# Ledger of designs, part 18: VHH binders against SET domain-containing protein 9 (SETD9)

Target 1, 299 residues: SET domain-containing protein 9 (SETD9), of Homo sapiens (Human) (q8ne22)
Amino acid sequence: MPGRLLRGLWQRWRRYKYRFVPWIALNLSHNPRTLRYVPEESKDKVISDEDVLGTLLKVFQALFLNDFNKQSEILSMLPESVKSKYQDLLAVEHQGVKLLENRHQQQSTFKPEEILYKTLGFSVAQATSSLISAGKGVFVTKGLVPKGAVVSMYPGTVYQKYEPIFFQSIGNPFIFRCLDGVLIDGNDKGISKVVYRSCNGRDRLGPLKMSDSTWLTSEIHNPLAVGQYVNNCSNDRAANVCYQEFDVPAVFPIELKQYLPNIAYSYDKQSPLRCVVLVALRDINQGEELFSNYYTIVS
Short names: E, the ipSAE of ESMFold2; O, the ipSAE of OpenDDE; V2, 0.75 times the mean of E and O plus 0.25 times the DockQ between their complexes.

## First folded at step 8 (VHH)

Design f10 (from f02 with D31Y S54E; framework vhh_6fv0_2; at its last look DockQ between E and O 0.07; V2 from the best seeds 0.00; counts 0 for: pae O 5.6 > 2, placed apart)
Fold by ESMFold2, look of step 9:
Structure f10 (fold): chain B 299 residues (1-299), chain A 119 residues (1-119)
Amino acid sequence: as target 1 above (299 residues)
Amino acid sequence: QVQLQESGGGLVQPGGSLRLSCAASGFTFSYYSMSWVRQAPEKGLEWVSAITGEGGDTYYKDSVKGRFTVSRDNAKNTLYLQMNSLKPEDAAQYYCARYTEGSDYFDYRGQGTQVTVSS
């Protein structure tokens, strides 16, 4: 939006600001640099928290059942009622396998993206953006995304307002700023990657992982966890998704926490884990790139 | 510089009891979930029990539920495992463990303490 001369001065200003990095780092907790654009048509919450939860439970349960033969140690940690639930669900699946016992039904384990498609009727994946200068983007690879569907999750380490993020926030384009000042660091490289993995190991309970670390790898287990690569809308690219904040409720099934692509930097019993989902603002066709209703306004 | 030191093993009869301790240093103990794992001769590592950091929630493998109790004293940086009604199948080297960043391996563990159950 600035002219070419003003853009040059703005770029020089940005470089000068970082010359005082120690001073800026001490003040980052009080002065977020990015403002969220939220016009009246773009609501903070498009669907209920109950609907978000229901979708995540449905997808995560499907992912769990798809990998069930490797979940035996986790099952040994769960109450008998929970184990019985999964045994009942498997009985239905085995009945289906029996009915489909033919030459093309020998493969029983699907890729996570296929599970997403079978569960929600669509799948998403990252690929080279349709915007030449944007690098990566996220596309609907199969199916149709209905308006109001949860299409992605913004992964990363979650910081409360009082927690240290120096230093990771400097020059980091993957910092998501929640409305209440909570930050999510979705960078899958460098210090951000190391911090996320450390927190993941910190909270691990034997065979049970309390968050998903595979979004940091080439073989992700939660195919929704690509939201850090969704590009912002622009004048020539209208938004088709919005960000929606979601606090994970205390009743969230512990065996499904392994698919949450977020982890708190410092454990705080009184603060629920913050997640951010991306919700479709309209029907989105196969092959379309996702664009969020969020863009950075220079302060 | 994570350091874990197990103690309290020994020889007991079937049905007997032992209390294992694990002294921890080199990290902020109360922030970390901790596990007990064991290894019997010529067998792989087996997870036994886990406990959350400050929350005190506890988890057990089915074969030890009701017999073993994991606990921690965050003021003393110490993890405990009370083992009651011991069976010959419980005989193993017991380790106090913390998971490393992004790894499925129990790299942060002590040297272990031997538990022997004999008639």
Scores: ipSAE 0.547, ipTM 0.824, lowest interface PAE 1.8, mean pLDDT 79
Fold by OpenDDE, look of step 9:
Structure f10 (fold): chain B 299 residues (1-299), chain A 119 residues (1-119)
Amino acid sequence: as target 1 above (299 residues)
Amino acid sequence: QVQLQESGGGLVQPGGSLRLSCAASGFTFSYYSMSWVRQAPEKGLEWVSAITGEGGDTYYKDSVKGRFTVSRDNAKNTLYLQMNSLKPEDAAQYYCARYTEGSDYFDYRGQGTQVTVSS
């Protein structure tokens, strides 16, 4: 019956309207707080690319070390200098733990969220949004997020400006548009999921994963890869995070690419991979939901 | 056991048409999105098209859009790829592929069928 389909569509709309770019655009006049004003002379960056990179490397390295026993095949492909580096890091961690916990060297693998907390002093996770009918949101689950901290990454397939118009379709609430027109499809379902996995498979180099696909599953390896579920701010809910674009440098460690939650639609080795991170605009307490200011207006 | 078997490949002239088929078994076919991928000589695996389990949504690589049509018959557990206006650059081994949850690559892929486009 046509009525059930419409009801389903309506329910779906209710769940995703807060993330739907066209809807947000249409309601911007009513929600001035959703706009971020950036002066023409200012770099639309809250923190430096170096800081972003530093944070990502720190987190990804910690994740890598935590799962070191699973990385044997990858390690076999790496130069001896890189292997030695990680061995040294492991040795230091074990010494530190011995000093603090006197407990047996059980190579206990921690949950990614716990690694995040240990590394950055806070953790984030998906939960039901505090906004009515918004569906999922992202919360600080533990610790204090300091101002300027990277709190999340927007996962998804990255499309160049000239690549397919399909995303202008009213149907995908998880499209993120960068300032230069680059699009990121952060949808973890349907065709979007298929496309991402296809590209990920394409770029895989044997045991070397060139991107993270676990954000498409319930077992996320990169705990930061939840940015697509951050709801937009409103007049009633002020933004406490903002989006920031980041191009992955060519010198990015190949063994850590497995944690990057983005993949390019087109295989172009010459173009840097675009990522989008969410950065805290203020200190955010444990238990707080993240709210973003989606639109940046260059004035 | 999950099995995928491609057929329908062959030699065609530029501008010609082929229809590929993929017979699926060992799983509930309608529950899974399926993809066509291809690999040309000395090139990597390339995603071509995908279709959702129920066939409601289809997606295509830009270079094949308007020329290729993916479809499926869930009653027959078969995936199809109608390829029209074939070009030399379309020549490749074509595979039907499925993935499982948690995988970052296609877990299941057939042996493929060869498509050759004469110059």
Scores: ipSAE 0.023, ipTM 0.321, lowest interface PAE 5.6, mean pLDDT 83
ESMFold2, look of step 8: ipSAE 0.540; ipTM 0.818
ESMFold2 (binder alone), look of step 8: mean pLDDT 83; pTM 0.835
OpenDDE, look of step 8: ipSAE 0.000; ipTM 0.244
ESMFold2 (binder alone), look of step 9: mean pLDDT 83; pTM 0.839

Design n07 (from n02 with L58Y; framework vhh_enristomig; at its last look DockQ between E and O 0.39; V2 from the best seeds 0.00; counts 0 for: pae O 8.6 > 2)
Fold by OpenDDE, look of step 8:
Structure n07 (fold): chain B 299 residues (1-299), chain A 118 residues (1-118)
Amino acid sequence: as target 1 above (299 residues)
Amino acid sequence: EVQLLESGGGEVQPGGSLRLSCAASGFTFSDYSISWYRQAPGKQREWVSAITSGGDTYYAESVKGRFTISRDNAKNTLYLQMSSLRAEDTAVYYCARYTEGSDYFDYWGQGTLVTVKP
């Protein structure tokens, strides 16, 4: 009798597209209602990769422009055409602001959350979860999240299938598993933090940061990089977001990589950087907590 | 202990060429991106060039087309081939590695002086 149960569990486990480390799964009360069923792999993506990319570029560009005065060294590395592009964008923004604000030219740097709100029409932030004992959660702080919008990114170190994650996985509730076996360690503490920083440092090119490490700190530069704190849905609270895998294309602007909250454990030029975004399944109102399905079953 | 040692500096005429080397020790050189910096007298230190662990190269606009960064992982050595040197290139040149936990490069060599004089 125990063997059949174990086999059943194992088979179910194999069908999970997105999942957290097994020990967490074992502690989660098997509520079938908390599972996302996807009939076909092709239907797993709620939005296109192009839309994901477009959203990320839009947000990251806005962040870059907001922090433009801090980007002088990075700009020095970029082609003149790219520099000119950003200068033009800044000029347009300043003209727009001048038209709207008769008031004082203080180039007020906005908070990242404010930039997010201005760019996408909503903002998200960490707060105490509405779920008892869940700890942190992610909420829509301002605006309305439309269905299909990218609402967050799952930060962390990305491990390929063949890369051992033994030490980092022990007691780590922030291990995210992709369908293809790629793992993302979204833990912002302990060994996980050290590993991420190490990799980040490794890949740094002078003033050019190839990933965002600020999600490890209290001063987050990418306001989307909070996806590791999105809680699982419950019987009483349906999922309003889902996980979606995204491979960063090779044409991704180098100056905007500083906002990517993911880094590869091993440097492999041949493999695109894997990111995981959270996508809204419905319109989400201001004040609502984000809930996802930790487990997606592809049937 | 992480060590970086620059060499190859000297005096050169405008339009001349010079090759700098940075010998690295105390860490797995191949796993890290390394950069060249320079500091002219009375000026701030400025980034010159970088090469990733994967071999991607980047240059400051001021040196683009004139300088070439390269690395030999077998020798744990970083190179900077400088051509078409100008008076403005006169500086102490440093190689640097990023250190964890810092927003800045923490490991620097002692530098090598490049003087471009007529």
Scores: ipSAE 0.013, ipTM 0.275, lowest interface PAE 8.6, mean pLDDT 83
Fold by ESMFold2, look of step 8:
Structure n07 (fold): chain B 299 residues (1-299), chain A 118 residues (1-118)
Amino acid sequence: as target 1 above (299 residues)
Amino acid sequence: EVQLLESGGGEVQPGGSLRLSCAASGFTFSDYSISWYRQAPGKQREWVSAITSGGDTYYAESVKGRFTISRDNAKNTLYLQMSSLRAEDTAVYYCARYTEGSDYFDYWGQGTLVTVKP
């Protein structure tokens, strides 16, 4: 019965929901120096929310089409107009390959990083950081990242500022603090992983997943969902990306929510799902590591 | 212990109506999205409808416009109002709560039989 003890831990964490003020618990259990802070003078967004949305939709649609064979149950939920849209898009993709008279692997599945490259003109991936003490980092592995491009997403469970996070926050360097006190726990290990997976199952609508849980595994489906491993800039490493907060609009296509690497700790219809993207501050060449200002830009 | 108990199935004529219920216990019902599934004889189990904790509803295309899912969080009860029933709706209907992870299992009710006779 290996899962029984973790279920007990989940029940204890759930009992604390709405009993404690999460900002007090977080302040007591976290070093303020690990919080990401946005100075008042750095409030402007680098790109519009519409541009962020457009990029995510473009990438997620491409990922969906790449996995089209595995989407049969989800397709049965969709209106005929939406199904026809994907059938038309698939036909155009097939027609383009035929016209160019080239063959890429015919298994109808490219690796997610190749889909990213085909869609945005670049790929990113985790690797050992160029910083001696940083462990992992994120690199541009192929192509050129243009200034203003969405390069990555910060994954994790999203907590409102009054929600309890005290056990997950102890010694956790992957807590991202938004300007308004919303927290994102991007830790892919331990209790943080268990909480994310439990929330993902809680919100699952039959065959339809409301978030991406694969960022917790070695085989990620959304290749943007590596932002928790982007290291902060230093005197020797100038920042080339910044964080930008993005609220997912209510009209976001339901079939594409499976690629959002974030999920709310508790449901609140008054608050949209918060995501955080990383946006290029300049053109970034192949082989470069991503480094962020530790500031979040909010407008 | 999580428990789900379906009721309300039976025989009905084509074009008829039935209301299924699913009584839930052993978890905070209001926090969870809950689904209806069905399994016809000789077929694989298929998803029918789901409702979020906030009350947003979703339907398989085959039942859209004919079925209505709802929940009563005060009674910890999920409902499926079925109308304009067809022979292809004949199945055992299940309510289900999903979890993911090595420490959780998917939870299903025992099912309730709906028969739409020709």
Scores: ipSAE 0.385, ipTM 0.748, lowest interface PAE 2.9, mean pLDDT 79
ESMFold2 (binder alone), look of step 8: mean pLDDT 83; pTM 0.826

## First folded at step 9 (VHH)

Design n08 (from n07 with D31Y; framework vhh_enristomig; at its last look DockQ between E and O 0.39; V2 from the best seeds 0.00; counts 0 for: pae O 3.6 > 2)
Fold by OpenDDE, look of step 9:
Structure n08 (fold): chain B 299 residues (1-299), chain A 118 residues (1-118)
Amino acid sequence: as target 1 above (299 residues)
Amino acid sequence: EVQLLESGGGEVQPGGSLRLSCAASGFTFSYYSISWYRQAPGKQREWVSAITSGGDTYYAESVKGRFTISRDNAKNTLYLQMSSLRAEDTAVYYCARYTEGSDYFDYWGQGTLVTVKP
């Protein structure tokens, strides 16, 4: 009987070791490719915050337009100028489609992954990792990812450096540590899931969702919110993406916050919401698995 | 058990004012955002206003400038000050809290009726 339990634990360990920060840290000396070296004088950003924001807004707006018929309550909260903006955008999209397809305006809602492809020229999704026993990975499912493109977001509850994350951190391979000590719990199960949902409920304003909780489900509204499943690179598998921190600006459209896959553990109006995006280090082809360089060494 | 109890409804003339209250119990009131909804006869329930745990306020366009949402955390009470009332404001008014783990509001009070008549 004890043998089966141990085997189960071992199997679980094998699945999560590639994401487990302490394990990775202990093996860094043996895996030099897992390290990203950043010069002291250089900003540890591959792309500008403006580019990140631009990409996110582009994708989220496209998602919003795709689901426009479901957004009636949210729209009722928005200024007329904003409503008109979206109506104009819809009109343009319909004109473009009419020009190209002569097809009847069937308000066909697309899958989020399809919207991503239409918007950025590529799509990503979870699948079984090419790494033995790594469990899930993230793949480019369609199109070509260009160098410098945002390819994913790391979802989860955001903890400030001073906030205790005791129980959530135990055995949790989905804890991401930012350079400044901010932590993101990207676990979609157990207590982590409960905490995220609780915070999400706390911050909800009637029909207005202030964060995306769908990444906790099988029906993902934000197709980028899969970054927690990106495996770390190894000596045999070079990194093709890197993590980049991004603070959501205060001017972020409120109607688009529903697609942000992050929420602050503590409600603090003074602190911007921290997000982490994954950025392509090179062109990535269709069918390729994403591999990250988790550790940044500032030298 | 989470409970919400609305009060303050009544009959008022057009242009009049009314203050609604929602008494909350069974949860940490100050931690949660809470909303007002209304449902007119033969119409769908519509969102009216919301206030965050941090005190940020939001309004439907139809009530903006006329209604004011506020909260007293010490009293676990939500308020809706309504002014410049119109016939179209006639409805049963509900306060609602988001349910953890779901994607919908399921904690509702019994509602309070507001009737705007000449």
Scores: ipSAE 0.033, ipTM 0.547, lowest interface PAE 3.6, mean pLDDT 84
Fold by ESMFold2, look of step 9:
Structure n08 (fold): chain B 299 residues (1-299), chain A 118 residues (1-118)
Amino acid sequence: as target 1 above (299 residues)
Amino acid sequence: EVQLLESGGGEVQPGGSLRLSCAASGFTFSYYSISWYRQAPGKQREWVSAITSGGDTYYAESVKGRFTISRDNAKNTLYLQMSSLRAEDTAVYYCARYTEGSDYFDYWGQGTLVTVKP
């Protein structure tokens, strides 16, 4: 895409600087969404890493095939065996005859939420929370979520315990703290948004995106990537999901990394990428809001 | 601020070799994945090769086995060693860096012409 350069716009953005801020001093503000703690009950994994991986691969493959006509440059980077796999999968989806409805089939790039429903039997989306005092929440919009299903992912920039978090931690209710001290900044605004986009561009390999940045926009490509808006449980609203940590294995298909809503702050690729999924603690019906067993630390 | 300058293009016989260079300045070169693209006369831009900050390399099928991408972080320079050149490799070659994960804010060099004459 040579020639998408616009007069002076990028130069104005390059003056935006990150600044380190003492983490502990700002966390004592007692903002309920500034510091989150994973309960001890979430310490044991509810489902296996294999089950998490299988679910993500299933969904991401379906998203990839739905948009296959736009993936040709990415496919040119892949071995023929991998390209043949997707061509075979696409042929299975389109088996049968052309009917009078073939124009709808040719234009049947489904919305990501519909792909999620077709793949897992349910869909989720953000909307105004059922809690009077809360802003947004996440709802099951279609279908039934079975106990043990992966229903969402917590998006954001991943910081290892030895890495400084900017400055973006000031008044930031979307910081998720993993059991081992890894942090995920799920804020889709402000400096957090800028940092995520910078890391995404840093790691991009030509046409191949190494993470999903669309969770930062109004048109998300990975419909699972709404977990930062799942509200905590309370005495009036029992938890129906829990958080489960997942390290992306080396075998993860490179062409599907474009749907991972997480990116490492460090450009060093020796550590596995940490993701966090939300797993159903019981069957969840259509129309229900998701509530996590994650507690906000209060004094 | 960001600048990419390609060089090393020229005229070569089929089966010949060329080495392209891309001199980078205005950013921390070692942190970024960098790509080569090409545009043949009358055709749209085509991705050729990429190298990660960690040194992992990727190639378009049309050039795999014939082209080698490399980088020298001490010299802030990206290279493309081209061997067994064919007429269809005739194009203007560009090095490119994406930023912010957006095509809107990407950086390109001015290009260097490679001509493979029969």
Scores: ipSAE 0.371, ipTM 0.737, lowest interface PAE 2.9, mean pLDDT 78
ESMFold2 (binder alone), look of step 9: mean pLDDT 83; pTM 0.831

Design r1 (from p03 with D31Y; framework vhh_podentamig1; at its last look DockQ between E and O 0.48; V2 from the best seeds 0.00; counts 0 for: pae E 5.4 > 2)
Fold by ESMFold2, look of step 9:
Structure r1 (fold): chain B 299 residues (1-299), chain A 117 residues (1-117)
Amino acid sequence: as target 1 above (299 residues)
Amino acid sequence: EVQLVESGGGLVQPGRSLTLSCAASGFTFSYYSMGWYRQAPGKQRELVAAITSGDTLYADSVKGRFTISRDNAKNSIYLQMNSLRPEDTALYYCAKYTEGSDYFDYWGQGTQVTVSS
């Protein structure tokens, strides 16, 4: 029965973050612990926001349809304009459920990695890095990545400028700093994981999820959400991907938000949700490890 | 230990109103999304309404007639049910979102609402 321990942890987190708010706000605005190196070519977008959006919608739609047996409950709660896109599939699903009443239903036909391959012509996954002592890395596991393709997404909790980031930024190598000072905490362990899960539960409306939490688990539903494990380039390993910032537009389909691996720390609709994608700088062959053009100097 | 206690159900005539209450304990109430579900005999449990810190979601069948609300000071959620219809007859459950789950994992015992002449 972990209820007392979990309650104690939440109470301690609440008190602790409030004690650090002024310090975090000052450090975020004036004295960063690390310096970000941003290559000149990374300041310009490699592909348009429309192309990023189109790619994400294509992948997320394919993931949604692959899991349609379970997704039909979500559709029943949505406006008719959304449901009408799926009416033929809803009719077949209803008939298919009747036919399978005497059989166990399968959750989905394909693994998310295969859906990625079928949709974009390649797949990526984390594995032990080719760099000595680097730990995890991200590899092209199947197919060929064309130059300009979206190959991955940087997951995590999104903090606006001057929002409190406990504490999580201390010794945390998974903090991504956007050009405008927005931070993404891509750490899938410890306090960072707890904060992301709390925000995910905060924003959920019944069966309707507003973000993907599965990147924190061993069963990832969005196979693009491994970008926090892409290692930085080095003198021996040239970059083959770059980071590109993307703000999720208001028109983003609500039924597909469950695959966005980012969630805003503050429940505030004033700013669009920031995502970061990784975009191929050249064709990337099967078996190659991804290396980004982002540097962090620890002082 | 999480506890959810529903109350306020009963037998009412069509067109009348009821207010359901759910008292919660055993967790930090303000940190979690909450909801009302219902189950008629022989049917699947369905979402009626859900609420976060300020946003709400309603099933199409109850939109405009039912209102969900929460009072974090009293660790409670409510369901105001107006213009009740016979098809609203069901066992109504209060539910809490469980972190790491695709669905609400904690339900109360339920409170029966019966709408008939």
Scores: ipSAE 0.175, ipTM 0.599, lowest interface PAE 5.4, mean pLDDT 78
Fold by OpenDDE, look of step 9:
Structure r1 (fold): chain B 299 residues (1-299), chain A 117 residues (1-117)
Amino acid sequence: as target 1 above (299 residues)
Amino acid sequence: EVQLVESGGGLVQPGRSLTLSCAASGFTFSYYSMGWYRQAPGKQRELVAAITSGDTLYADSVKGRFTISRDNAKNSIYLQMNSLRPEDTALYYCAKYTEGSDYFDYWGQGTQVTVSS
């Protein structure tokens, strides 16, 4: 009986080691490829915040339009100018489709991955990692990811440096640490899941969801919200993506917040919502697994 | 058990003001978004206002006239209704968010607001 338990623990450890920061840190000397060197002037950003924002808005808008029929209650709460904007966008989209496909306008809702592909030219999804015992990984499922593209988001509850995360951090391989000490708990199970849901409920504004909670389920609405499953690079597998911090601006469309896979733990909304995106370091082909460089050295 | 008890409804003349109250119990009040719904005769229930820890939302029909507020110490939300109109006549419900739901699904019994000359 003790042997099975130990085997289970060992298997879990093998899965977690690729994501467990302390383990990675201890092995950095043996895995120099896990380090990203960034010039001080670049502030560890591969692309501009504007580009990140632009990409997210583009994807989220496309998702919103795809699910437009489900957004009636949200739309009813929005200014007329915003409603008109989306109506116009829909009209253009329908005209474009009419021109291309003589087929019957059944407003067929596409899967989120399909929307991603249509919008960015590629799609990503979770699958079994190519790394032995790593568990899940993230793959380019369709298309070509260009260098500099946002390929994923790291979902989860956002904790400020001073906020307690003790219970959630125990045995949690999905804690992401930002440069400034902000933590993101990307665990989709256990206490972490409960905390995220609680915060999500707290911040819900009527029909307006202020964050995406679907990443906690099997039915993901934001196809980018899989970043917690991106494995770290190794000596054998070079990183093809990097983490980049992004603060959601105050002007972020409220109707699109439903696709943000992050929520602040604190009630205090004085600080912008921190997101972490994964950015392609090179062109990534269809079928490739994403591998990140977790550690950035500023020189 | 979650309980929501509305009060403050009544008959008022157009242009008058009324304040609705909702007393909540059975849950940690400060952790949940709350709202007011109303249902007029022959109409569907509609959201009037919602409040989180720091944000508010209003239906267009009541914007500028109604104000939603909360008192966490009293486990209560309020709806200040100014410049009432006959079209505001409805049964008003206090609502609580439920985790995992896409909508507010806990309701009180409601309080009747009638605006008539």
Scores: ipSAE 0.427, ipTM 0.780, lowest interface PAE 1.3, mean pLDDT 85
ESMFold2 (binder alone), look of step 9: mean pLDDT 82; pTM 0.817

